# VHH binders against Putative methanesulfonate monooxygenase ferredoxin reductase subunit (msmD): the designs that were tried, part 14

Target 1, 366 residues: Putative methanesulfonate monooxygenase ferredoxin reductase subunit (msmD), of Methylosulfonomonas methylovora (q9x406)
Amino acid sequence: MTSLARADDLAAAPLARENCAVSVETKSGVFGFDCAPGETLLYAGLRHGLTLPHECATGTCGTCRARVMTGEVDVAWEEAPGAARFKRDKGDVLLCQTRAVGDCVLRVPAEVAAKPARHQIPAYRTGLMENIRRLTGDVISFEVALSAPMDFDAGQFVVVEAPGLEGARAYSMVNFTRSADRIELVVKRKPSGGFGDWLFGATAEGAKVKVFGPLGRATFHADEHKNLLMIAGGSGIAGMMSILASAAEADHFRTRKGYLFFGVRTLADGFYLQEFAQRVVEAQGNLEVTLALSHEDPAGADHPDHPGVKLASGMVHEVAGRAMAGRYDDLIAYVAGPPPMVDGALRTLITQGGLSPSAIRYDKFG

## First folded at step 4 (VHH)

Design p33 (from g11y with Y32W S58T Y101T S105T; framework vhh_8ghr_2)
Fold by ESMFold2-Fast, scan of step 4:
Structure p33 (fold): chain B 366 residues (1-366), chain A 122 residues (1-122)
Amino acid sequence: as target 1 above (366 residues)
Amino acid sequence: EVQLVESGGGLVQPGGSLRLSCAASGFTFSSWEYIGWVRRAPGKGEELVARISGSGGTTSYADSVKGRFTISADISKNTAYLQMNSLRVEDTAVYYCARYTWDYTGEGLDYWGQGTLVTVSS
């Protein structure tokens, strides 16, 4: 596999630039792939079926760190937060921000494999923006109608490139369906502009976007038969909704326990509350959902309009730690949110919960 | 009670320098928070020009000011600074000190000071 068909590739590329041959040296051997003009090395390798290390795939985490051994590269975002500790003089780069200028040789300090046929290989698709809806004053949901079906695992995300905006942005799928013709994504407006501002400007309906995915390793599989702990901050709830949908389809909570902690600033910032209440009822006592309020004290222990949703004051990872004491048996933890929250949760799960790293699956958002 | 108090604004010639200070009370600088400087010129939107982690270890800058402005923090005094060099007419704005905190929806501006006016004019 030297290249995938570019039917869905909307990336602008210099007319004179040809595909670059890339060789990557890993702990498990040497692999080769082609990098298209304007394409980042991470996406090029992933679509060729290589399990290159990544988490955010958008410059913030540093997991896709590699070293350029030979050849010239172009770094799209030199000041990316994930590169803060890199030895740039020695050729350290983030593969998600790096494009080949010519043929090059990379070194990745990890085990890398070619994906077997049963794994979802990321690919480019075009999409049409549809069903854009405001969920709160600063949270907006949208659907993307895909040019070709995407098979994905619950908890996975895509990166989206919007017309006129530089760079890709990562969003976890909210829905779950195999061979999806449509994906549902959710975004919270940030003080910095960009994709959120474009979407909230109400000019996005019907717009054509470029989608790359599925991505991410923080995936749920009902056949593991584990109890589930889900800790989500803000937009991290998206992947948890997908996990809940997959668990419901598999009737997972008939025999297993689930615990969801969703962190928001105030009661008014909560969303998906009716769906949580319905999931709690359907799970017949085997699913607990708690809305953790970081900037407000709740008047009672239960949501006034959604009795199945519990309320607690505090940072979501601290609320989860207190509630989960003595309840870590036979459990996989899923954590998604901003880096400080994820790091706090990881510390609590490892030191207080006694969980091994293999029982913790997480995504950090920048 | 969280309070941010800016000082150091004023009138300066193009190419000149100013140092803004932000004294914080009601919270302690920590790695869970950033202190940021946001500016707003009449008829323009808000621009986050610089931020620093409460630990002082991480800084970031807007492209428009990179290489000219330097943000720093004195953790023991709970005070952040913005050193502004090579000032341009386009830097004329009200500068706000803000607590940039990790919201569970990501990161965002939480508390703001009253602002200090910087005017760059010959």
Scores: ipSAE 0.000, ipTM 0.127, lowest interface PAE 21.0, mean pLDDT 80

Design p34 (from g11y with S58Y Y101T L109F; framework vhh_8ghr_2)
Fold by ESMFold2-Fast, scan of step 4:
Structure p34 (fold): chain B 366 residues (1-366), chain A 122 residues (1-122)
Amino acid sequence: as target 1 above (366 residues)
Amino acid sequence: EVQLVESGGGLVQPGGSLRLSCAASGFTFSSYEYIGWVRRAPGKGEELVARISGSGGYTSYADSVKGRFTISADISKNTAYLQMNSLRVEDTAVYYCARYTWDYSGEGFDYWGQGTLVTVSS
């Protein structure tokens, strides 16, 4: 902590201020970047414009797998789920959990490019927690007022690090604006979840947080002129709200179809329902929204308070599969939620829908 | 070379108002830096009451002062302000202006002013 450093920490200050030179060998060539003290290798490479492979960016997947060829590194979370299959004795690591101790050489088994200047390059920002509000018994929305504007694409996420909590957590943006001064995020409380529990407490409003982003490749672009399928479980709805906002701004549903399936346990667990009903009206028949109830049988086919929102019983990917039969033409599918739900949806889209993997964009969280 | 200088403290009656100023020198306000007001009363710990980004765009407040205090910044003067309204006896404290910074090694308050005393008493 910088507050601790001002308390007579002379011997540690030079070590804390040294950057490490990192070289990464990839299928497309060798790239170099600097890694700051305490920074993970993934974030260091991304902010230098390198398209390093990643999905969750927080240790739960395995996409940012790399091998340390030379040099010393520190692995912050050695038990990370994404690393369970790694050959650690041969230097396998997750870049999102690995910090440089000195200069090092990495190998990444993927095509990597330096981003052109016009692409959104991830960066660090500070933020202040604002407008924390409960949406359901276990879902909370919050805004982060950013130290500097962030330009992002609909469907992208950030990682947030809160004071006193270990590690970073990934959250998709709910809003969509270019050069955003603030971002809106949503989280579903999980038993023993530190960040969710902190947000449900009294001390989060006005707290300072660290933000890194924008991240993610499951992005919406209206100029692709595709029909949209959106399948979301729980807080996975966040990125879909951003996509809907971007689509509305581009008047996308004037000529294209949209299908959104939002999975919740019960009717009382549904949220954003008024916004869904309004967007259905605005799309004039070209947008369908279905709330899939996994633990409750609905009394009717439509939400009693929001007639434009359809109701169905079942797991969201199964509900989507039944409703979408014969309707997969000229379509990009967006899937967001916990890994079991995403895996189920991917199976449905590929086996029943016949979609190419290139037509499916997804985010897996925790 | 880096300095934060507070002014505007004093004695005020309950229900009254005061405006504190924090003049910064030796650095330029930036989007990655915050200016905060931290208070300390006798027998109590430190409390962060308000923050504003160095660019002047983003603010936050402690629950104890929310709705009564307003933080602002004048970037052309490199000065932050704390407007304190509806003052209460429990607001009596030494108020410190501090710079909050973020870097890859950590975050926190790294430069502090000398403090200005606010006494709310009849």
Scores: ipSAE 0.000, ipTM 0.116, lowest interface PAE 19.8, mean pLDDT 79

Design p35 (from g11y with S31T S58T Y101T G108Y L109F; framework vhh_8ghr_2)
Fold by ESMFold2-Fast, scan of step 4:
Structure p35 (fold): chain B 366 residues (1-366), chain A 122 residues (1-122)
Amino acid sequence: as target 1 above (366 residues)
Amino acid sequence: EVQLVESGGGLVQPGGSLRLSCAASGFTFSTYEYIGWVRRAPGKGEELVARISGSGGTTSYADSVKGRFTISADISKNTAYLQMNSLRVEDTAVYYCARYTWDYSGEYFDYWGQGTLVTVSS
């Protein structure tokens, strides 16, 4: 009846009130950092400048796997897909889902740098949700006005925590601006997506969110002077828009080729099409954009309303593989989308395209 | 037209075993689809228990069932199975078979069975 009549009605779990000291053993030596109350070990290490291994930073991949050597930790999402094959009895954890309960020692079997080259150090910022726009029946664009400027590289992402929603969600930046006062993100609504449902609701505009970033290693640098292959599925297009914006700023397609393949279910699911058409014009023949339709046969080879955007039938990674045959010279490939698409693309690019794994940069999103 | 039909649920004692079956009709298992088992206990959210690629090559399990449950697929019968061993009272839930698929919007469930109740009690 009353909460005082039951021991279970009291908050009995220990609350971290102070920073925890963390030591991490790596192939490159031992590093130390502080973990704040409620902060995951991955984010704590990254904001101290350590290049800890990660891909999704949200529990869906296994890349941030580490071993707890000493100390007690709390795992926020024990059922995380990325943890499905780890050895919990030996102390294996996902750093993006793990919080320190007290001081602890971790082991990461990777080379870790204390100061990242060519990458910005991630940090927490507060953001305000602004300019929420529906782009299709299930795709929303939004901006986050940041409490402090963020300097990022094209292709990087952030994680966003919304009020009342459990966990962080990863979104690639759509824009590219040095010392950005605001970032543009895009999300495709999933049938079970709480964040997507919140964005489709009236209360998201003006809401205060927590942002951590920039994150990710799939970054574009015009000074590498490479041809670009971009393969994107659904909301994976976000990072490609940032890459295109950076390439345009550097006038990259004056001397280099670009190939963008954007996978959607149907013609009606396509977005950013006017922006693609404009980029194709500006590149004067050096940029090709193809919309790959997985669930619709196109009536023709070109988009009827957007000159310069080509149409093809099939899964985007298979469409790209066929179209790119014989065209892999002097090229960096960027791949972003769900894990099965990314894995399929990697297989095709390595086995049929002959690309070195070092020439392929990718992001896997759940 | 598209249907997923579960069977094999029921009452079992702690430490016992059950085998759930999911018969699919209206589509064929493929490399680009996962078949998943999702459970929901009274008053709790949904938990993805296990999934298998339609080709049978890739499997994954929730930490809570790892080492106790095994997912498999018989492509020739268009049927997925969940072998549940060493059952605990905490495994009591409605178990749903779902097509866990992907498209360019990511990975999601697009078709669901009606669910089968598994009760673990003495």
Scores: ipSAE 0.000, ipTM 0.300, lowest interface PAE 13.2, mean pLDDT 81

Design q06 (from b02 with S104E; framework vhh_7b2m_4)
Fold by ESMFold2-Fast, scan of step 4:
Structure q06 (fold): chain B 366 residues (1-366), chain A 118 residues (1-118)
Amino acid sequence: as target 1 above (366 residues)
Amino acid sequence: EVQLVESGGGLVQAGGSLRLSCAASGFTFSDYAVGWYRQAPGKQRVVVASITSGGSTKYSNSVKGRFTISRDNAKNTVYLQMNSLKPEDTAVYYCAAEGWDYGEYDYWGQGTQVTVSS
C-alpha cells in the first residue's frame, strides 16, 4: 500500500467535509447519531453507545448488514466477503465498510439498545507502536501505548489503522488490565503489502496508529464460576492469553478447571509456550494446555522444553473433541481463529459436547 | 490472484512411477505450507502428503515409504514423487496451498488425473 494510491482513491470518491446526521430504524425503535467525515457508520454508532450488530467489524462476517433507506453513502470495500450475497440495488451494505456522504437513514434488522454506563463504550484513541518482537518466523507481537486509558473485558479486541495502509484490522488484546495505558497485540504475517509486512519492516517502531475499541462479545467473567474450554488456531491464541491473565488475577483455577487447545502446524510454530507452562504450574492441576500439531507427529506426549505443555497430533478441534469427551460439565467454551477453524470447533462443541449456543463464545478473524 | 497448476498425471501400470508438479503464482510461495490431496470416484477427498514452509513433511499411512513430497522455492513448485503405484492410488490429485493462518481455507488447483492399471 502507498500514500499516492490512497490520494488517487480519495480524488475518485469524495466524502463529506462535515458531520452527517444518521437515523437508524431497528426492531426496538429509531436511534440517531452523528457520523464524522471519513468514519464508518458502524464505528460512529458504536461510539454513541448503540449496540449495533457486529462480529469482525472489518468486512468478513456480514453481521453488521444494514440497508440504506435514504441518503448517499460511500462503500470503502465493495467486494468485502461479508457482502457476497447482499442486494446492493436495494441498498444493502456492511456498516463497517460504509461511510456517509450526507445525512442518511438506515434500517438494521435487529434489536438495538443504548449501552448502559457500566459497559465500556468503544472510542477512538491514538497509539504509539512499541516493543515489536518476533515470536516465530511469521508471528510478531507488539504493544500500543494509548493516548487515553481503555477499560476492556478479557477476550475483547480493537481495530487498528496503520499509516499508509487502507482499512482497519482487528486484533484481540493479549494482556488484561483495567484502565489499560497500553495493549499487547499479536499478528501472523500475510502475503506482501499487508499490516504484517509493515510490522516486519523497519518503520513500524514508534509509528502513530489509530485504535478503535474495545469491541467483541466473547468475554470472560470469573464471577460466572464456570469451567473454561479454550480452542484457538494460530493467531487466535491472543484473546485466550487475555482470558488466562484475567482468570489468574481472579484465582479462578483454584476452584474451576481450564482446558486450552492451541492449534499450530508444527512444533516450531508454537509460541507463548513458557507462559503456558508457568500457568499450568500455578493452577496446580486445574489447567491443561495442549499444543495440537496438524503437520507434524510429536515424538512424545509432552513438549520437550516445556513439560507442562502436552502435545497431540491433528486439527485442534478434533484433538479437543477427543480430549474433552465426558468433560463438558459446567463449562463455557471460548473459540478464536479464522472462520473455517472456528466453524469446525463449533460443530465439535455442539455435536460431541452437547453445548448450547449460550455456552459458546467465539471470535472469527479473517 | 493465487493460482496453483498441477501437471504430470496420466496412465501408468501397477508398480510404475509418476512425478506430479504444482506450479504456484500470485503469492510468496516460500511462506506457505503446501499439500497433495486425492479424490477417487465416490470417495471423500483425503490428504496424501504435506510440506511446511520450513520443509517438514507428513505422509498418509497409505503412501508412506512410496511417495515423497518436495519443494523448490526458487521455481515456486512443489512435487510429489509417486513410486510403486497401485490401482488403489487411482484418483484426481489436487495441490493445495494452506491459508495464511492455521485453519483458514486452502487455495486449490484444478487437479490432475492419475490412473493406475492392473
Scores: ipSAE 0.135, ipTM 0.539, lowest interface PAE 5.0, mean pLDDT 84

Design q08 (from b02 with A33Y S56Y K58T S104E; framework vhh_7b2m_4)
Fold by ESMFold2-Fast, scan of step 4:
Structure q08 (fold): chain B 366 residues (1-366), chain A 118 residues (1-118)
Amino acid sequence: as target 1 above (366 residues)
Amino acid sequence: EVQLVESGGGLVQAGGSLRLSCAASGFTFSDYYVGWYRQAPGKQRVVVASITSGGYTTYSNSVKGRFTISRDNAKNTVYLQMNSLKPEDTAVYYCAAEGWDYGEYDYWGQGTQVTVSS
């Protein structure tokens, strides 16, 4: 059972196993890399500095689609949602779910580069689970003490693999620190169980986990000098906290506007509210935070316990659309949450806001 | 040859203390993450305490405040000081040295029995 994870299930491959040589044909040329035993092809390519296409990196979105041209592979999760329309008889796979059994040749239908900044190349780190804290009835925060410092950009995420649990899960960093010795992550427990149930159980504190990252392209850079729109649903708020921390360090809201819309079901489901109230005060009128309630009508326009946090009724992307009418000037939009929410927000930003795709950065978590 | 050898287990009365040692040979011990795990009859193996190559420690909630993990990289040894022992601490205790990077091998000891009488 997933609630009783085995630490020995994270043991490395036997000494007799060898790396597999992988060749990938892309629109920008042919690249080579080695794939370690048990490693997915996506993570192998990324840690070698290749900008392989990906979004969720965990089987849900389909962006890491590739075709196996030659060689034998093992697909860990054949029923993955991102692979629903794949031509498996022609070798279509999700690189985030596929491991090499021997040397192989892949085709990736995308431009791929081999020249990213070294300090931001994804890498494996071991971590220790620490400071597991309940934020609401179904939201839990935790920290991972890393084996080696990780340099990342605000808005990036990692994938975490827990002992005894199959597969990796993607979580955006909540904190922001260059050369981070620790990362803070947050998860909302789902009825299906799995990682959330393990975290809410007794065996997670002090457990050793595998961490791969940093990942993601929905990153904040203060030197772009843009107003910020942030639309988050549920645990999608994690990356926005990192962006707010980075913006505060750069004193970004001294001269720029920020608008944060956080969608939850009910008032009781809201979290980070004290942090939002503090950020609003520090920004001196240049940051607005709205908690959007999809399943409850608020008694008033302001949160009763957290001055500076506004309340509105409705789906978060619809609330944001109404509030932002006429206010899309000089703006980068950040969107994070479940696919239906992200898709709704993208539609609003493009159709009503007139934003170009280059001004919209998003993460879809499944 | 690569090996981890646990010692210091035995029979002890509730409220007593034991000090476990794990001696490593055949690899660069100082580069490895080291943990103490335990497995009681009929239960899964669970982590008890861990220490990084740099000396950062963590403990399971069931032993925090009672157990202390430490390492001596010059001697290639890790220790688990167990105080205020309870009958529920009865288990086989395993030492594990785990690689930091993907593809590094994990090494496990053979285990040492700890029995706490009531």
Scores: ipSAE 0.000, ipTM 0.140, lowest interface PAE 20.1, mean pLDDT 81

Design q10 (from b02 with A33Y K58Y W100Y Y102W; framework vhh_7b2m_4)
Fold by ESMFold2-Fast, scan of step 4:
Structure q10 (fold): chain B 366 residues (1-366), chain A 118 residues (1-118)
Amino acid sequence: as target 1 above (366 residues)
Amino acid sequence: EVQLVESGGGLVQAGGSLRLSCAASGFTFSDYYVGWYRQAPGKQRVVVASITSGGSTYYSNSVKGRFTISRDNAKNTVYLQMNSLKPEDTAVYYCAAEGYDWGSYDYWGQGTQVTVSS
């Protein structure tokens, strides 16, 4: 009751939102939802519980392709890489980059479900940037204190919108906690990355951000009783840390094997090493962690300061391929990193490992 | 009229304490995330502390252990207890009531001046 009275007051406010009605035609039928001003059609549909196709949710992959059948829309990033092969003259758009100007009708050439089992419905939250720490010369971790708790599955990500920066950026959660009031994220600085530069510029501590999530389908579930292969490059390690935390909570490695391959350029670029060493000890021989060095030859087989962490020379997917020969039995593979690394790992797992695509779960980050 | 009004600011010597209040009128705080922000001349406005509708609290590293945020939903009021004040805490302090929904309008107070002398 108090909420209804306050909702009336908010509706009268000068900056109150104007919603657009959206209909989406799918292979599974027609669904309706509303879209707020400035909100992308993908996020609007997802928060209403629709399983709209998505991978990056930020304009790079093209999975959220849809066609505008009627109505006017605004495309925030018209030159997005994911839209390179679109028929824009026929209304093709990326839902993660598209905002409704008025009521519209979309077509998504996929099966879409409404509020399916095991699906955590994404929502918007306000967050505060805290505990920003540099882990290496080009890797920084940060925490976001959430306005309301978020339930998520290990391996999921959020998108973050920072003040003064255009667009949302995707980051996998590093931690794993039910009803999380804080999330831990990690980013690797890129030469042209505005968000990374903002974090490294040290004006981000205490800043208010918008968070949307949880997102992603590359999730770990201990009740599948599978051996785990985890291949990560750079900041792609974030989701793997969450998976390891969830697996430890479920005592998964008491009966199952785990193999983590983490690709970095040099020994000095390695991070989370103490946590890896601790997880290896706790798993009593059932978890192996290898740091793959693409630009340095290690002096020995083990990390000098963390004996539980193995060292190998080479590209992470090639190191994983060699180490995993004959070890692909009863396994689900998790792969996370930049698109070239993920594509290389997928090729190795399918051609050398003989894995079905259904046994491979991945996240590509821009 | 929807508004937030801050009070309790003033001049205090280093090591002293102040208690700021933020009173809501024209609406009820109960479902809002409420934050305290501060801004010194020529600097960016930064978050100090926040409290959820359920009472969970968050603090910036610069004030953690010294400041305490609390709320009284029956009085539509949020408090910031500031202990062990330092000259660098000198700023205008703002209260903000923040919605959880996308496109929700944030309500801001007019600010209250805190000056800490050495």
Scores: ipSAE 0.000, ipTM 0.160, lowest interface PAE 17.4, mean pLDDT 80

Design q12 (from b02 with A33T S56Y G103D; framework vhh_7b2m_4)
Fold by ESMFold2-Fast, scan of step 4:
Structure q12 (fold): chain B 366 residues (1-366), chain A 118 residues (1-118)
Amino acid sequence: as target 1 above (366 residues)
Amino acid sequence: EVQLVESGGGLVQAGGSLRLSCAASGFTFSDYTVGWYRQAPGKQRVVVASITSGGYTKYSNSVKGRFTISRDNAKNTVYLQMNSLKPEDTAVYYCAAEGWDYDSYDYWGQGTQVTVSS
């Protein structure tokens, strides 16, 4: 026997065309919500104000693991990396990849709360694609004009569904404003990546997209009065730009220190450099920005075209570790990038920096 | 020390009723899905009924409509009310608790004998 409460039938079935009633058993009690046709169970629960566990919300991390106790479900991406070690015989699924076929009961082994009305409850919005700009050979920025304002915290992300493309993709907001009528996102093109290829095509500008958010817990709050360490790889810089914008609005670097380390392969792969240089000037010595080059040796200590942006050779977490030695006092660390980079940074911050896990906020994606 | 103790087994005539109890100690009972399994001589152990921490129940087809599972979290006890008993229900009945966390282990009682005479 493999399970005490195995679902009777999880065989492939047509998705329901009507809302399904979902019950979720948690360490905090039992909660109910409705799941719309084609909607994933994670998004359905989140938009009803439940703090369901999640990180990537797109199949790679495994944090939204749940168990189907009764009822039929459909799994959109059965081979998702986050599900590699699941007890599938006991009904384990990723909520971000699972859609209801009918009424069902789930178990989530975590404390879950209903969000207060003043918190940012995730919701669906439609958006219009605008201002699509190439920043480097493989990096594109774009803006989404939202159908309704979104209130979010600096460091949060959304998932975007493009017409004709299967699945949602997670992108951190680059800008920061309360009650945002538009959001700015950035993507790095992957070889044969559907969304990146669509953005580089002729039909993306003015296209309608579906946006769900805000999502994520790696958030900046100026009223914590902490020094900031930011370590970003590739498109992980997006959330850090939002944090910098929020910090500037709060005049945070007048009394606190900031350290940003941005990892790219070569000098030509660097972007947002003019904004970094401007923020360093505005912070009057309290903000340091370093561009870490993993595949190129810099000709000098400073960026040739952007005074105030420092250059260093190496992997971004290693560069940060060397530069931050003796400078971990009274800070919160923000880390965003692909899993190997995030894992390397976490190791450095905990073992060499002596930081408590509660002082480290991170997002893993890709 | 984790312990599950079954009671209420015995000899009963066909058409009769019997109520099994399982008392739990040494763990946070309310967090666990708890179920009843049975094993007849020379056969594999099979699930009879289960009840989740939130009170949702599931029954095997052979007992549906005749058996009722319930739990009392204040007493750390799960019950199996067995009505309209048949000779085919004769087996050792085991209480089992499936852990709340994904890495938890199942806990098992030592079993209680139920014999239904014809």
Scores: ipSAE 0.000, ipTM 0.376, lowest interface PAE 11.2, mean pLDDT 83

Design r01 (from a05 with L106F; framework vhh_7aqx_2)
Fold by ESMFold2-Fast, scan of step 4:
Structure r01 (fold): chain B 366 residues (1-366), chain A 123 residues (1-123)
Amino acid sequence: as target 1 above (366 residues)
Amino acid sequence: QVQLQESGGGLVQAGGSLRLSCTTSGFTFSSYAFSWFRQAPGEEREFVGAISYSGGSTDYADSVKGRFTISRDNAKNTFYLQMNSLKTEDTAVYYCAASYGDYEWFPSEYDYWGQGTQVTVSS
């Protein structure tokens, strides 16, 4: 699907002029919130402190599935990949793609909490695009200076709306600071991708963007005193960098083990390698980092330019499975990347690792 | 309305065998993947085994692999868990679950659930 097709779909329905009252029926009871004109139901519920289910928050995963019980809604992207299993005739929608036309009643088939103490409430902020730089041939890092500080947990992401581009895009924070006045994000460019092309253009630096967050439930908390397994593919490494920064701040690897597996196609596609090498040194044997090469055989066991970063051949979940055999005790696993890589990792962790659902935290990005 | 009903639970001695059945109604059985989960007292509901909607693929938790077998009978709208070489640590309430299309790994991803059946393995 293209952004032009989405724009035509949006033009078909009138948007509400005033806030709409929304009621949501959940496994944990009934909650109410207001939805602003043009706002998606997911973002409206989240900013009111409801822990509505979500993963990508941008239409690809299906986790924000809900049912419209009464009222009229506008669905911005009806052909969204996350909606493939939906019963649309019964009112099934993706909350991240759905806007209220008037007051409505929703059903969410999940347990939902209101204003949980551990999690920060998402909010809208204006951001200023800064320090846009290439990390590899197709990977770009950038910073967003925020209009107001954002308190977030390591592993969380934001959605960014750029001027002139349709739809929001999800990016995990790379840095970790409490009360952050700026966030660092990273994206892997797709040749026909609108946001990536915009970042390589002349108009991105200094541009004002709309930021909504923090989002995501795959969060690290040092007070859980667990060993960490991190499996990342491509730009999914971003959230793992935030987790590593939080763990370092808490001196977590003084008493706990960490294992990071980062999947890339070739040695040349690896990035953050100097940061990995430094963190391995600082952890004094308690952190292992492995770069898994899916399309290249490494010449040796270690990265030639970054001692302490291990190399292995294969798909990242298979490399992790082999390395982690017998090492799943007292562990929380964090998994981030595109759906096929995440699904492969989840299979390994459940069938080989025997991990419980509470010990696995993941984000699927489209 | 949709219904999943477990049967075949009970008391069995270590080293013994037990077969659980899950009888379903109210949906097109052949369009669903099926799984078994179990929950021991004080623990979370954990994955045991799964079978795809086509019957062409199965998965098991490492703790039960080689001992348990999941199967389905589309003509009877029923699927099974054959449990062999039972251990005391297999003691739990066993739940059957259905997911449209492909099987899933987490309890929250399933469309329909049974009420659970108790399996107790004595030493």
Scores: ipSAE 0.000, ipTM 0.353, lowest interface PAE 16.1, mean pLDDT 82

